VHH binders against Enoyl-CoA delta isomerase 1, mitochondrial (ECI1). Designs and how they scored, part 35

Target 1, 258 residues: Enoyl-CoA delta isomerase 1, mitochondrial (ECI1), of Homo sapiens (Human) (p42126)
Amino acid sequence: QRVLVEPDAGAGVAVMKFKNPPVNSLSLEFLTELVISLEKLENDKSFRGVILTSDRPGVFSAGLDLTEMCGRSPAHYAGYWKAVQELWLRLYQSNLVLVSAINGACPAGGCLVALTCDYRILADNPRYCIGLNETQLGIIAPFWLKDTLENTIGHRAAERALQLGLLFPPAEALQVGIVDQVVPEEQVQSTALSAIAQWMAIPDHARQLTKAMMRKATASRLVTQRDADVQNFVSFISKDSIQKSLQMYLERLKEEKG
Short names: E, the ipSAE of ESMFold2; O, the ipSAE of OpenDDE; V2, 0.75 times the mean of E and O plus 0.25 times the DockQ between their complexes.

## First folded at step 11 (VHH; framework vhh_ozoralizumab_d1)

Design z1 (from y3 with E50V; at its last look DockQ between E and O 0.01; V2 from the best seeds 0.00; counts 0 for: pae O 8.5 > 2, off the site)
Fold by ESMFold2, look of step 11:
Structure z1 (fold): chain B 258 residues (1-258), chain A 123 residues (1-123)
Amino acid sequence: as target 1 above (258 residues)
Amino acid sequence: EVQLVESGGGLVQPGGSLRLSCAASGFTFSRYVMYWVRQAPGKGLEWVSVITGSGYFTRYPDSVKGRFTISRDNAKNTLYLQMNSLRPEDTAVYYCAKDKGSTPGRDYGMDVRGQGTLVTVSS
């Protein structure tokens, strides 16, 4: 059980809690449970909105699971990246209202998940940064993730943030617009419920069609280039220098976590 | 009206393989999480596999993981279960099921509609 779903059918809302120790990395098994849970909620008329949050102290999600990208076959890398693309497409185009209640650190792939949501609430803790720090790691965000950030905070802010690999603490995250609200940690859940109620006050049909219209071009760019994006990922991740860097990082993490 | 028709069962020796099919009609097949479930003689229903509407994600219990593969062909409204390395304990009537909806928590609401298809694994 890596995804805990707590329904409130009377309110039309479910809370989806990430429970993939230690840091909610996007492993294949976690991706699988996320999409299954999301699809079941999408097809259940009892639910109009979902709050995404973490059951892990201090972290929303640390991002992609490096064990899926190191020491594996090219076929495994292709399958993994297709799963990551699928998670993004499903979240980004969901007919549900999605609100992220970001109760912990949210770098890289965690920010990927948060950026798909309609609204983002970040706990006011200086250790809880959000952003796409790929360039600090010597890699670049895929084009569809760059598009998602650009659509959220605008071209100039996204251009600067991506080139520098910025991680925003709460006050800066609010100022740049990568999150919509910053509240004390104990208020994150109640604030998410209030926000999702605001979105659900809009007739579902009109809201869903508007969201689909606004997001169609961005989603279609990935859909039409899906195989090429997979090939680019497999080619990049398979390079000896990248594999060595990942291996060294994983060894350091294992020694520290002992 | 939702209809699910299972086929492909039969007698097979231990270690053998079978592929089950489920023809679906009366609903938009590609929208729904689909399941395979089984019922051994004198036992209750046991979940065997689940697949998302797109087919990109699947999940299995440990008892069949690595041996069974669920798949779907949304153009043909057909669900499949490839069963390899079959064991006598896999003997059961196999049913496909549509997700029922209104599912609190991790309750796997499974709508079993057909007569199933018998799989017998015997030497």
Scores: ipSAE 0.336, ipTM 0.719, lowest interface PAE 3.8, mean pLDDT 89
Fold by OpenDDE, look of step 11:
Structure z1 (fold): chain B 258 residues (1-258), chain A 123 residues (1-123)
Amino acid sequence: as target 1 above (258 residues)
Amino acid sequence: EVQLVESGGGLVQPGGSLRLSCAASGFTFSRYVMYWVRQAPGKGLEWVSVITGSGYFTRYPDSVKGRFTISRDNAKNTLYLQMNSLRPEDTAVYYCAKDKGSTPGRDYGMDVRGQGTLVTVSS
């Protein structure tokens, strides 16, 4: 099991812990488990809020699984990207209060997950950076991810961050507004509980409708352009030059681990 | 002025139990999240329990889950920590701490803590 769910029905809160060794990469299987877990919680009226956090030391999520995007069939790439879209849609439009307790590094796809949440708490560790660094790898963020970041930190800040592929250490992350709080690592979980309680104190109907209203434009655009977005991804990732780059990168990673 | 005064610490054998109390004053107790935190010698401050103002929400780290129970009596402005099945690694100074937040829109986090009470678990 790659996702651990710790429910507290009495409190109306569940803690979802990422446990996908080694670095909580968003493999297809992991994505699926995340969506299933979230759906189960959404369908249980006893829950109103979820804290997302990592069970892996030092990492929230390393992002997309490169092995899912290298040396596979176009059909596999399409399926994988659809899963990524689905995860984003489910998280981004969730009626649950979602709070990220970011207790490790949070680049790329990890940041994607964090950005879907209503509130983000980052551990004050200089090793824990958060951001979308796709451009540093020659990759363009999809429009729905771009919008998510833009809606979080503003147009100008997002424009700079995306073009430069910035990963923000805690102090800068807080300054730019990509996270809401920075706290000592040992306080991340307790702070998350405190924060989620604040959000849950709001009438659900009003909160949920407001959230939907705020996020509808971006979510709806993806839904209407879902296939086109998949095609764009498949076309891009299938390029010989991209595949070669990914292969080389994966080989380097293996060498570093060995 | 916010004041928190912990009591109930002492020497206990492994497997024993203690109940800590924290008397709060200087603020509307029921409106604030409260924490128990501890600091062992040579180690940093770690949270061991949290409870919302109403007492509706509680959370524990894995290290104490199932053994410690946080509660509060808002009528008495008192926070409690029931500690069962104590272990040597639970030895620390335990602090009651107040959250910063009582107003919507404010950032939450630990604010003021008391002087602490020493808990020693030893055979």
Scores: ipSAE 0.014, ipTM 0.366, lowest interface PAE 8.5, mean pLDDT 92
ESMFold2 (binder alone), look of step 11: mean pLDDT 83; pTM 0.836

Design z2 (from y3 with E50V Y56W; at its last look DockQ between E and O 0.52; V2 from the best seeds 0.00; counts 0 for: pae E 4.6 > 2)
Fold by ESMFold2, look of step 11:
Structure z2 (fold): chain B 258 residues (1-258), chain A 123 residues (1-123)
Amino acid sequence: as target 1 above (258 residues)
Amino acid sequence: EVQLVESGGGLVQPGGSLRLSCAASGFTFSRYVMYWVRQAPGKGLEWVSVITGSGWFTRYPDSVKGRFTISRDNAKNTLYLQMNSLRPEDTAVYYCAKDKGSTPGRDYGMDVRGQGTLVTVSS
């Protein structure tokens, strides 16, 4: 229901379209459907690669679902964060070639998803920015997301981007290296198909082992610190000031939607 | 050869609880999405829970959400269903199922192999 999978068995590729109205927020239900769909594709030998894209106009994913982080029990926050960690681990270490076809705005948790991919293509539309803007909300990106950004764009660019909560429009996203390619919006899907074919031209075993070697240290840092990371999130998000800020932001979103 | 053996069913009063087990063999259990499904008398198969290989993600239809809990023990190759607040409508043969691959337009694909375990909810 929230994830539409369109197989192309001839190409060995599936297109996974995000369909979680209104803006593909990473609700617990959406996270669950994403991981289930990913596992099914990983275990189907007909597929070697997946293109992640959006079925919602104007947005790839708006990020974490604030309703999962506001007005809930500490146990709920812990469960939610464990689910977010699990999605990242599963995407980051997937044996599939993953290409993000970013056909809309990609802030915060949307950028988290995109950064796990092997290749990122962004539509050339000035309304479609990508980045980790958590600090502008008074929130700190988790260390494993900081590591992922640093591995992608380098230490200095990541340091600046995270402290300022930068969202990069397409030209700047390409310049800083947070995306690999920027193309006209109507070419995003065809470009993703071309890119994933190039990745799949590499023998699967060698490509997969190389990816695992390159990503093992970063993934292991989270695995060994998983409980502490959950506790840090629960402690932070449970603060009265943070809860009030989240509630006010959610009320603002309801007013804008009306 | 894939084998799935269900157990733990029985007669329970409304409001009661049961825990079902499914022993799995013949495949790498920890790698596969697993399901519980049920078949009430005269009806088709209805999924009642799904769980990822790691056990971190679970999903339920509204009819059982909040009452049923799926879990797995990958060291023992065993799938579980904790059923609480049972209702007469939950009366069915319960099967565990291995994912048999995605089909267009479906939320899940299910490979049912065992005889199931009967759950009867009656006073």
Scores: ipSAE 0.237, ipTM 0.656, lowest interface PAE 4.6, mean pLDDT 89
Fold by OpenDDE, look of step 11:
Structure z2 (fold): chain B 258 residues (1-258), chain A 123 residues (1-123)
Amino acid sequence: as target 1 above (258 residues)
Amino acid sequence: EVQLVESGGGLVQPGGSLRLSCAASGFTFSRYVMYWVRQAPGKGLEWVSVITGSGWFTRYPDSVKGRFTISRDNAKNTLYLQMNSLRPEDTAVYYCAKDKGSTPGRDYGMDVRGQGTLVTVSS
């Protein structure tokens, strides 16, 4: 089991813990468990909020699993990207209050997950950076992810951050607004519980409709362009130059770990 | 009461195709993950396909990947399984199953399934 769900029905909150060794990469299996777990929580009326956090030391999520995007069939790439879309849509449009308790490094796909949440708390550790660093790898963020970041930190800040592929340490993350609070590592979970309680104190109907209104443009755009987005991804990732680059990178990673 | 009714099973030759349907009632169909599972003679229950509520995300085991396609029509409360390139080892009773919406700590959980429909692949 790669996702641990710890329910507190009395409080109306569930804690979803990422436990996908070694670094909570978003593998297809992990994505599947996340999507299904979230859908289940959405269907359980005993829950109004979910805290997302990591059970892996030092890392929230390392992002997309490069092994899912290298040396596979186009059909596999398509299926993988559909899973990513589904996760984003489910999180981004969730009627639940979602709070990220970010207790580790949060790059790329990890940041994607965090950005979908209503509130983000980051541990004050200089090793824990958050951001979308896709461009450093020669990758362009999809429009819906770009919009998500833009809607969080503003157009200018997002423009700079995306082009440079910036990863923000805690102080800078707070300053730019990509996270809402920075707290000592040992306080991340308790702070998340306090935060989610504040959000849950708001009438659900009003909160949910407001959230839907705020996020409708971006979400609807992806829904209407899901196939095209998948095709764009497949076309891009299937390029020989990209595949070679990914392969080289994976080889380097193996060498560093060995 | 949750009810699932499978149909479309029958006898087919190897290499043939078959389309199964599952009529769902008694719950908000579009909100639930749905499964196709099968049980071959003398074997245990195995999943052959899963689809999210939206119908967009699907998964298959390697045994049926590329041959089976799960889909759904939420307006009709119907789940489908298109089976192509059928093999003798695909012979089984096929069941439509609803995901259990409230299983804390478990990522996968089937709740109710229908009576099943028999698929026989034989020359």
Scores: ipSAE 0.437, ipTM 0.763, lowest interface PAE 1.7, mean pLDDT 93
ESMFold2 (binder alone), look of step 11: mean pLDDT 82; pTM 0.823

Design z3 (from y5 with E50V Y56W; at its last look DockQ between E and O 0.59; V2 from the best seeds 0.00; counts 0 for: pae E 4.3 > 2)
Fold by ESMFold2, look of step 11:
Structure z3 (fold): chain B 258 residues (1-258), chain A 123 residues (1-123)
Amino acid sequence: as target 1 above (258 residues)
Amino acid sequence: EVQLVESGGGLVQPGGSLRLSCAASGFTFSRYVMYWVRQAPGKGLEWVSVITGSGWFTRYPDSVKGRFTISRDNAKNTLYLQMNSLRPEDTAVYYCAKDKGYDSGSTSGMDVRGQGTLVTVSS
């Protein structure tokens, strides 16, 4: 299992722990388990909220899995991006209260997941960070991820962060507003439980309709342009220069692991 | 009560095609993740495909990827598996499964309830 779900149906909350060693990369298998687990929780009337967190020491999620984007067929890239879109849409449009308990490093695709949540809590550890650093790799965030960051931290801060590929340590993350709270590592889980309880105190229907209204523009645009977004990704990732760059990064990552 | 009824199995030659159906009742079909699983002679259950309630997200193991296609018709409460380029190792009893909820003591996330439909691939 790459996704561990710990239900507390009496409280109406489940804790979803990422368990995809070594760094919770968003492999196709991990994305599959995430999407299925989220659909299961969304269909179970016992649950009103989910806490997303990591079972891996020191990392929430390192982001997209480069092995899914390098040396594969265009059909594989399309299938992979469809899975990424599906995860994002399910999280972004979820009628569940979503709280991220970010107990480790949260770059790139990890930040993609965290930004969909209603509330983000980051552990106060200088080794941890959060942000969308893809431009440092020569990669451009899709419009729906750019919108999500912009809606979270404002236009000017998002413009600067994306162009420079910034990763924010805890104090800076709180200052810029990419996370809502920074707490000692041992308090991350209890703080997430307190936050989710506050959100669940609001009548479900009103809370859910308000969230849907606030998110409709970006969500509807992706739904309408879903195939074109896939084609853009496949075209971009298939370029020879991008494939060569990805292969070099992947080889460096293997050396660091070995 | 939840009922899942598989059909469409039979004998086919290697390289042939076959389309399986699963009639679902007793639950709101369109809201649930659905699976195809198979059991080859003398082996345990093997996951073959998964599809979300909307039908947009589908997944396959490498052993069938590119050859099998899962689909659903939510208006008819029916799940399908289109199997192309069949091989002798695809011989198995095929079951559809409804996704289970989260509860204590559950050993799997797949609710297999039907008798299955036998697919035999031989010349």
Scores: ipSAE 0.290, ipTM 0.658, lowest interface PAE 4.3, mean pLDDT 90
Fold by OpenDDE, look of step 11:
Structure z3 (fold): chain B 258 residues (1-258), chain A 123 residues (1-123)
Amino acid sequence: as target 1 above (258 residues)
Amino acid sequence: EVQLVESGGGLVQPGGSLRLSCAASGFTFSRYVMYWVRQAPGKGLEWVSVITGSGWFTRYPDSVKGRFTISRDNAKNTLYLQMNSLRPEDTAVYYCAKDKGYDSGSTSGMDVRGQGTLVTVSS
């Protein structure tokens, strides 16, 4: 089990903990468990809010699993990207209040998950950076991810952050607005519980409709262009130059661990 | 009481097709993740497909990917498994299973499954 769900039906809240060693990479299996867990919570009327957090020390999520994108078939790449889209759509359009309790590093795909939430709390640790660093790897963020960041920190800030592939330490993350609070690490969970209670105090109907209204443009665009987006990803990731780069990177990672 | 009743099993030749059905009752069908699982003789239980309550998300193991398709009709409280290009190694008792959900305090895994339907692939 890669996703631990701790329900508190009485409080109407569930804590979803990421437990996918070593660094909560978004493998296909992990994505699957996330999507399924989220939908289960969505379908259970006893829950109104979910806190996302990590059960792995020092890391919220390292992002996409490179092993899913290297040395596989185009069909696999397509399936993997569909899973990524599904996770984003489910999180981004969730009727639940979602709060990220970010208790570790949060780059790339980890940041994607965090950005879908309604509220983000980051532990005050200089080692815990959050951001979308795709460009540093020669990768362009998909439009729906770009929009998500833009809608969070504004157009100019997002433009700069994406082009430079910035990862923000806690102080800077708070300043730019990519997270809502920075607190001592030992206070992250309690702060998340307090935050989610505040959000759940709002009438669900009004909150949900407002959220839908705010996010409709981006979500609808992806829904209507899902296949095209998948094809773009497959075409890109299947390039020989990209595959070679990924392979080299994976090899380096193995050497460093060895 | 939760009840699941599988049907549609039988004898089929290699390369053939079969469609399994599972009639569900005793719970709000559309709110639960559903599974197809199988048990071959002398082997353990193996999942062969999963589908979310809404039907939007499905997954398959590599062993059946591209050949099996899980679907559901929430209006009819029925789960389906279309099996194409069947192989001898697909011979097993097939079960539909309900996800536990979170209401019982269980956060993952299968809950109730039916009595199963036998699928035999043989020339």
Scores: ipSAE 0.081, ipTM 0.594, lowest interface PAE 2.6, mean pLDDT 93
ESMFold2 (binder alone), look of step 11: mean pLDDT 82; pTM 0.826

Design z4 (from y5 with E50V Y102L; at its last look DockQ between E and O 0.65; V2 from the best seeds 0.00; counts 0 for: pae O 3.5 > 2)
Fold by OpenDDE, look of step 11:
Structure z4 (fold): chain B 258 residues (1-258), chain A 123 residues (1-123)
Amino acid sequence: as target 1 above (258 residues)
Amino acid sequence: EVQLVESGGGLVQPGGSLRLSCAASGFTFSRYVMYWVRQAPGKGLEWVSVITGSGYFTRYPDSVKGRFTISRDNAKNTLYLQMNSLRPEDTAVYYCAKDKGLDSGSTSGMDVRGQGTLVTVSS
C-alpha cells in the first residue's frame, strides 16, 4: 500500500500519508491509489477535510516518476499524462478541504500536489525546498500548472519562479507565499489539524462554491484542452533528445545508489 | 435502492474471451469506485478489478493483470469487464460491487453487489 489513510470520522478529517518508496515519486500506481483514496473520502459524508503528508523521511514527493516517461510507448506516455491531469483536476476541484502538511522536499510534481491544496504548511528545514523547477531541466510547465502557481503567488512572482525554475527554502517559500505557514518539523501535523479545523468551520456550501468559482477558469480550460495537452506532452517527451537525457539521468541515479 | 445486475457470463473455452456487464441503478454511478469480484467454487471472494468514478484509474491483481480490463460508461450507468485469455482457474461467479467509501476502521470496502453471473472456462 502506497497511500495510508488514517481516518478520524469524529473530527471529520482524514490524513493521507504518502508511502511510495523511495521518494514518493508519482508513479501511475501511486497516482491511482491517491485518486481512489480521495474518491472514497469524497463519498463519505463523515469527512470534510483531508491532510496530505508524507510517511517517507525527508521527502514529501520528488515529483513525476521518470521511469513512466522514459523508454515506454507513446500510448503509455499518453496514459500517464492523462492520469496526472486527472489527479490535478480531482485535487484542484475537490469539495473537501485539502491541507498539505509538507514534511519534506517538495519539488516539481510534489509541488503540483501541494499547490492543489487549500492551505500549505512547510516544515522549517533548510533541506526542504518547494517549487517548480521544470525549466532547469529544459521543460515547460503545462498551462494549468502555471495557472495554479500564478493563482497562488501572483503573476509576477510566478513568472520569475517558473522562468528561473526556483526551489524555495522555507523562509523564502513563506515570503513569496507558496506556503502559508512555516513551523518546526515536529509541529507540522498539529498545525495542519488546527488549520483544517478553521477551514471546516466555514459552511461547506459557501466554501465549496467559492472555491469552485475561484478555480473554474483554470480547471475548465484543462478539461476543454485535455487531449491537446496530452498530445503536447507526448510529442515533447518522445523527442530523442529528451529520451536520451532522461535515460542518462536515470543511469546516473542508479550509479549513485550503488 | 441500490441495484446491480450482472450479465454476460457463460461457458467459454480456455484462451477464449468474454465480456461482462453490470447495470447500476439507485445511486449516482459516476461518483463511486466500482469493483468486479469473483468467487470460485470452494474459495473465498476475490477482487479482480477496480475503477474510479471517472474511469481514468484502474487496478488489477497479478492474477488477471494483462488479461482483464475494467471499464465503465457513466452515461449508461454500466460497468464492464473484458476478459481475455481465459483460464480454467478463472471459473467463478463474477459480481459487480459498489464501493461504500471509507469507514472509521477501514480504507477499503464494498457496499452492495449484484446477484452475480457465472463464468465457466472449460475445454
Scores: ipSAE 0.055, ipTM 0.563, lowest interface PAE 3.5, mean pLDDT 93
Fold by ESMFold2, look of step 11:
Structure z4 (fold): chain B 258 residues (1-258), chain A 123 residues (1-123)
Amino acid sequence: as target 1 above (258 residues)
Amino acid sequence: EVQLVESGGGLVQPGGSLRLSCAASGFTFSRYVMYWVRQAPGKGLEWVSVITGSGYFTRYPDSVKGRFTISRDNAKNTLYLQMNSLRPEDTAVYYCAKDKGLDSGSTSGMDVRGQGTLVTVSS
C-alpha cells in the first residue's frame, strides 16, 4: 500500500499514487511496490498509459532513501543500487505512456522518476521544486541520470545544475525545460489526463518503437555497465568521509523535526 | 496456450520444509510478474508471494514473510517457492499464477490454471 493504483480501464489509463510516508523516499520496499505495480500495468492490455503522482501533501518524492545508504553493509548497498537501477530501467524503457503529475517537491530521486516520463507537469506552487541536488549532500548523480538530464535540458544547463545541485521552482523549471508544463495545482490532474490522451492518439506500436529507438543508447550505457556502476557506487558510498557526511545530514533532518 | 504445472507438495511435519516448483509454458515467462497463491480447505485463494519478471523484487504477506522465498529461473521457465518453518496453518493447495493485470472483470490479478500441489502440515 505504498503505491495506490486507481485504474480507469475504459480510458486505458491508471493513476499510480505514491504513498510512502513521510515524503515518498525511495526505500527498498517502496521501490519493490513501484516496479511490481508498473509491471502489472504493463502486462494488462487494458492500460496504455499511467499518470505518476503523489498521495502525500506537498511532496512528489524526496528521492533516494538515505537510510538505505548509511550504516549498512556493502552487500546492502549493492542490493539497493541494483534496485534503483532496476526502477529506472523499467520506467525509462516502459511501453506505457508515462506522465508525471508533479504535485509537490521533486528533488533528487523524485526527479529521477519524473525524468523517465514522456511528459512532466509541475504544479504552479512556489514551494515546489524539481532537480538533482545530490552534490549538496556530497553525492554524485549516477552517469545514467546525468545522461537523462542532459538529454532533457542540454549539456550546459545540466552540467551547471548538477555541479551546483540546483532545484528549479516552477517558472525556472519551465524555462530550462526540465518540465513540459506548469499549471495551477488544482489543474494538474486534468492536465495530465489531457496530455496522456494526446500520446494515446498515436498508434501504440509506432509510438512504442519510436520511444525505444530514441532511448536505446542511453539505456544501453547502463545495461552494459550495470555491475561496474554498482561497484562504483558501493566503493564511493562506503568511504568513511561519505558515511560521516550522510550521518550528519540524517541527524540534522531528525533535529529539524523537533 | 498458457500452461502452469505445480509440483513438490507433500506431507510434512510442523517446522519442516518443502520446495515447490512451477513449470511455465505458452508465454514469455521472463516478462511476467508471477505469484504463488494457496487455498486452504473451505477457504478462498490467498496470495503468498509475488516476484517481478527479472526476479529483482519480491513481496510476501506477514503470515509467511521470513519463512517463504519465491524465486525464478527464467532460462528454465520455472518458478519456485521454498517453504521453511512450516505450520499447520500453511496446509493448502498451492498454485502458481501468471499476472492478469488489473482488468475490470478480475476479482484478483492472478491467472491460476494448474491443478496445484497439496501441502499438508501435520504431526
Scores: ipSAE 0.484, ipTM 0.779, lowest interface PAE 2.4, mean pLDDT 90
ESMFold2 (binder alone), look of step 11: mean pLDDT 81; pTM 0.820

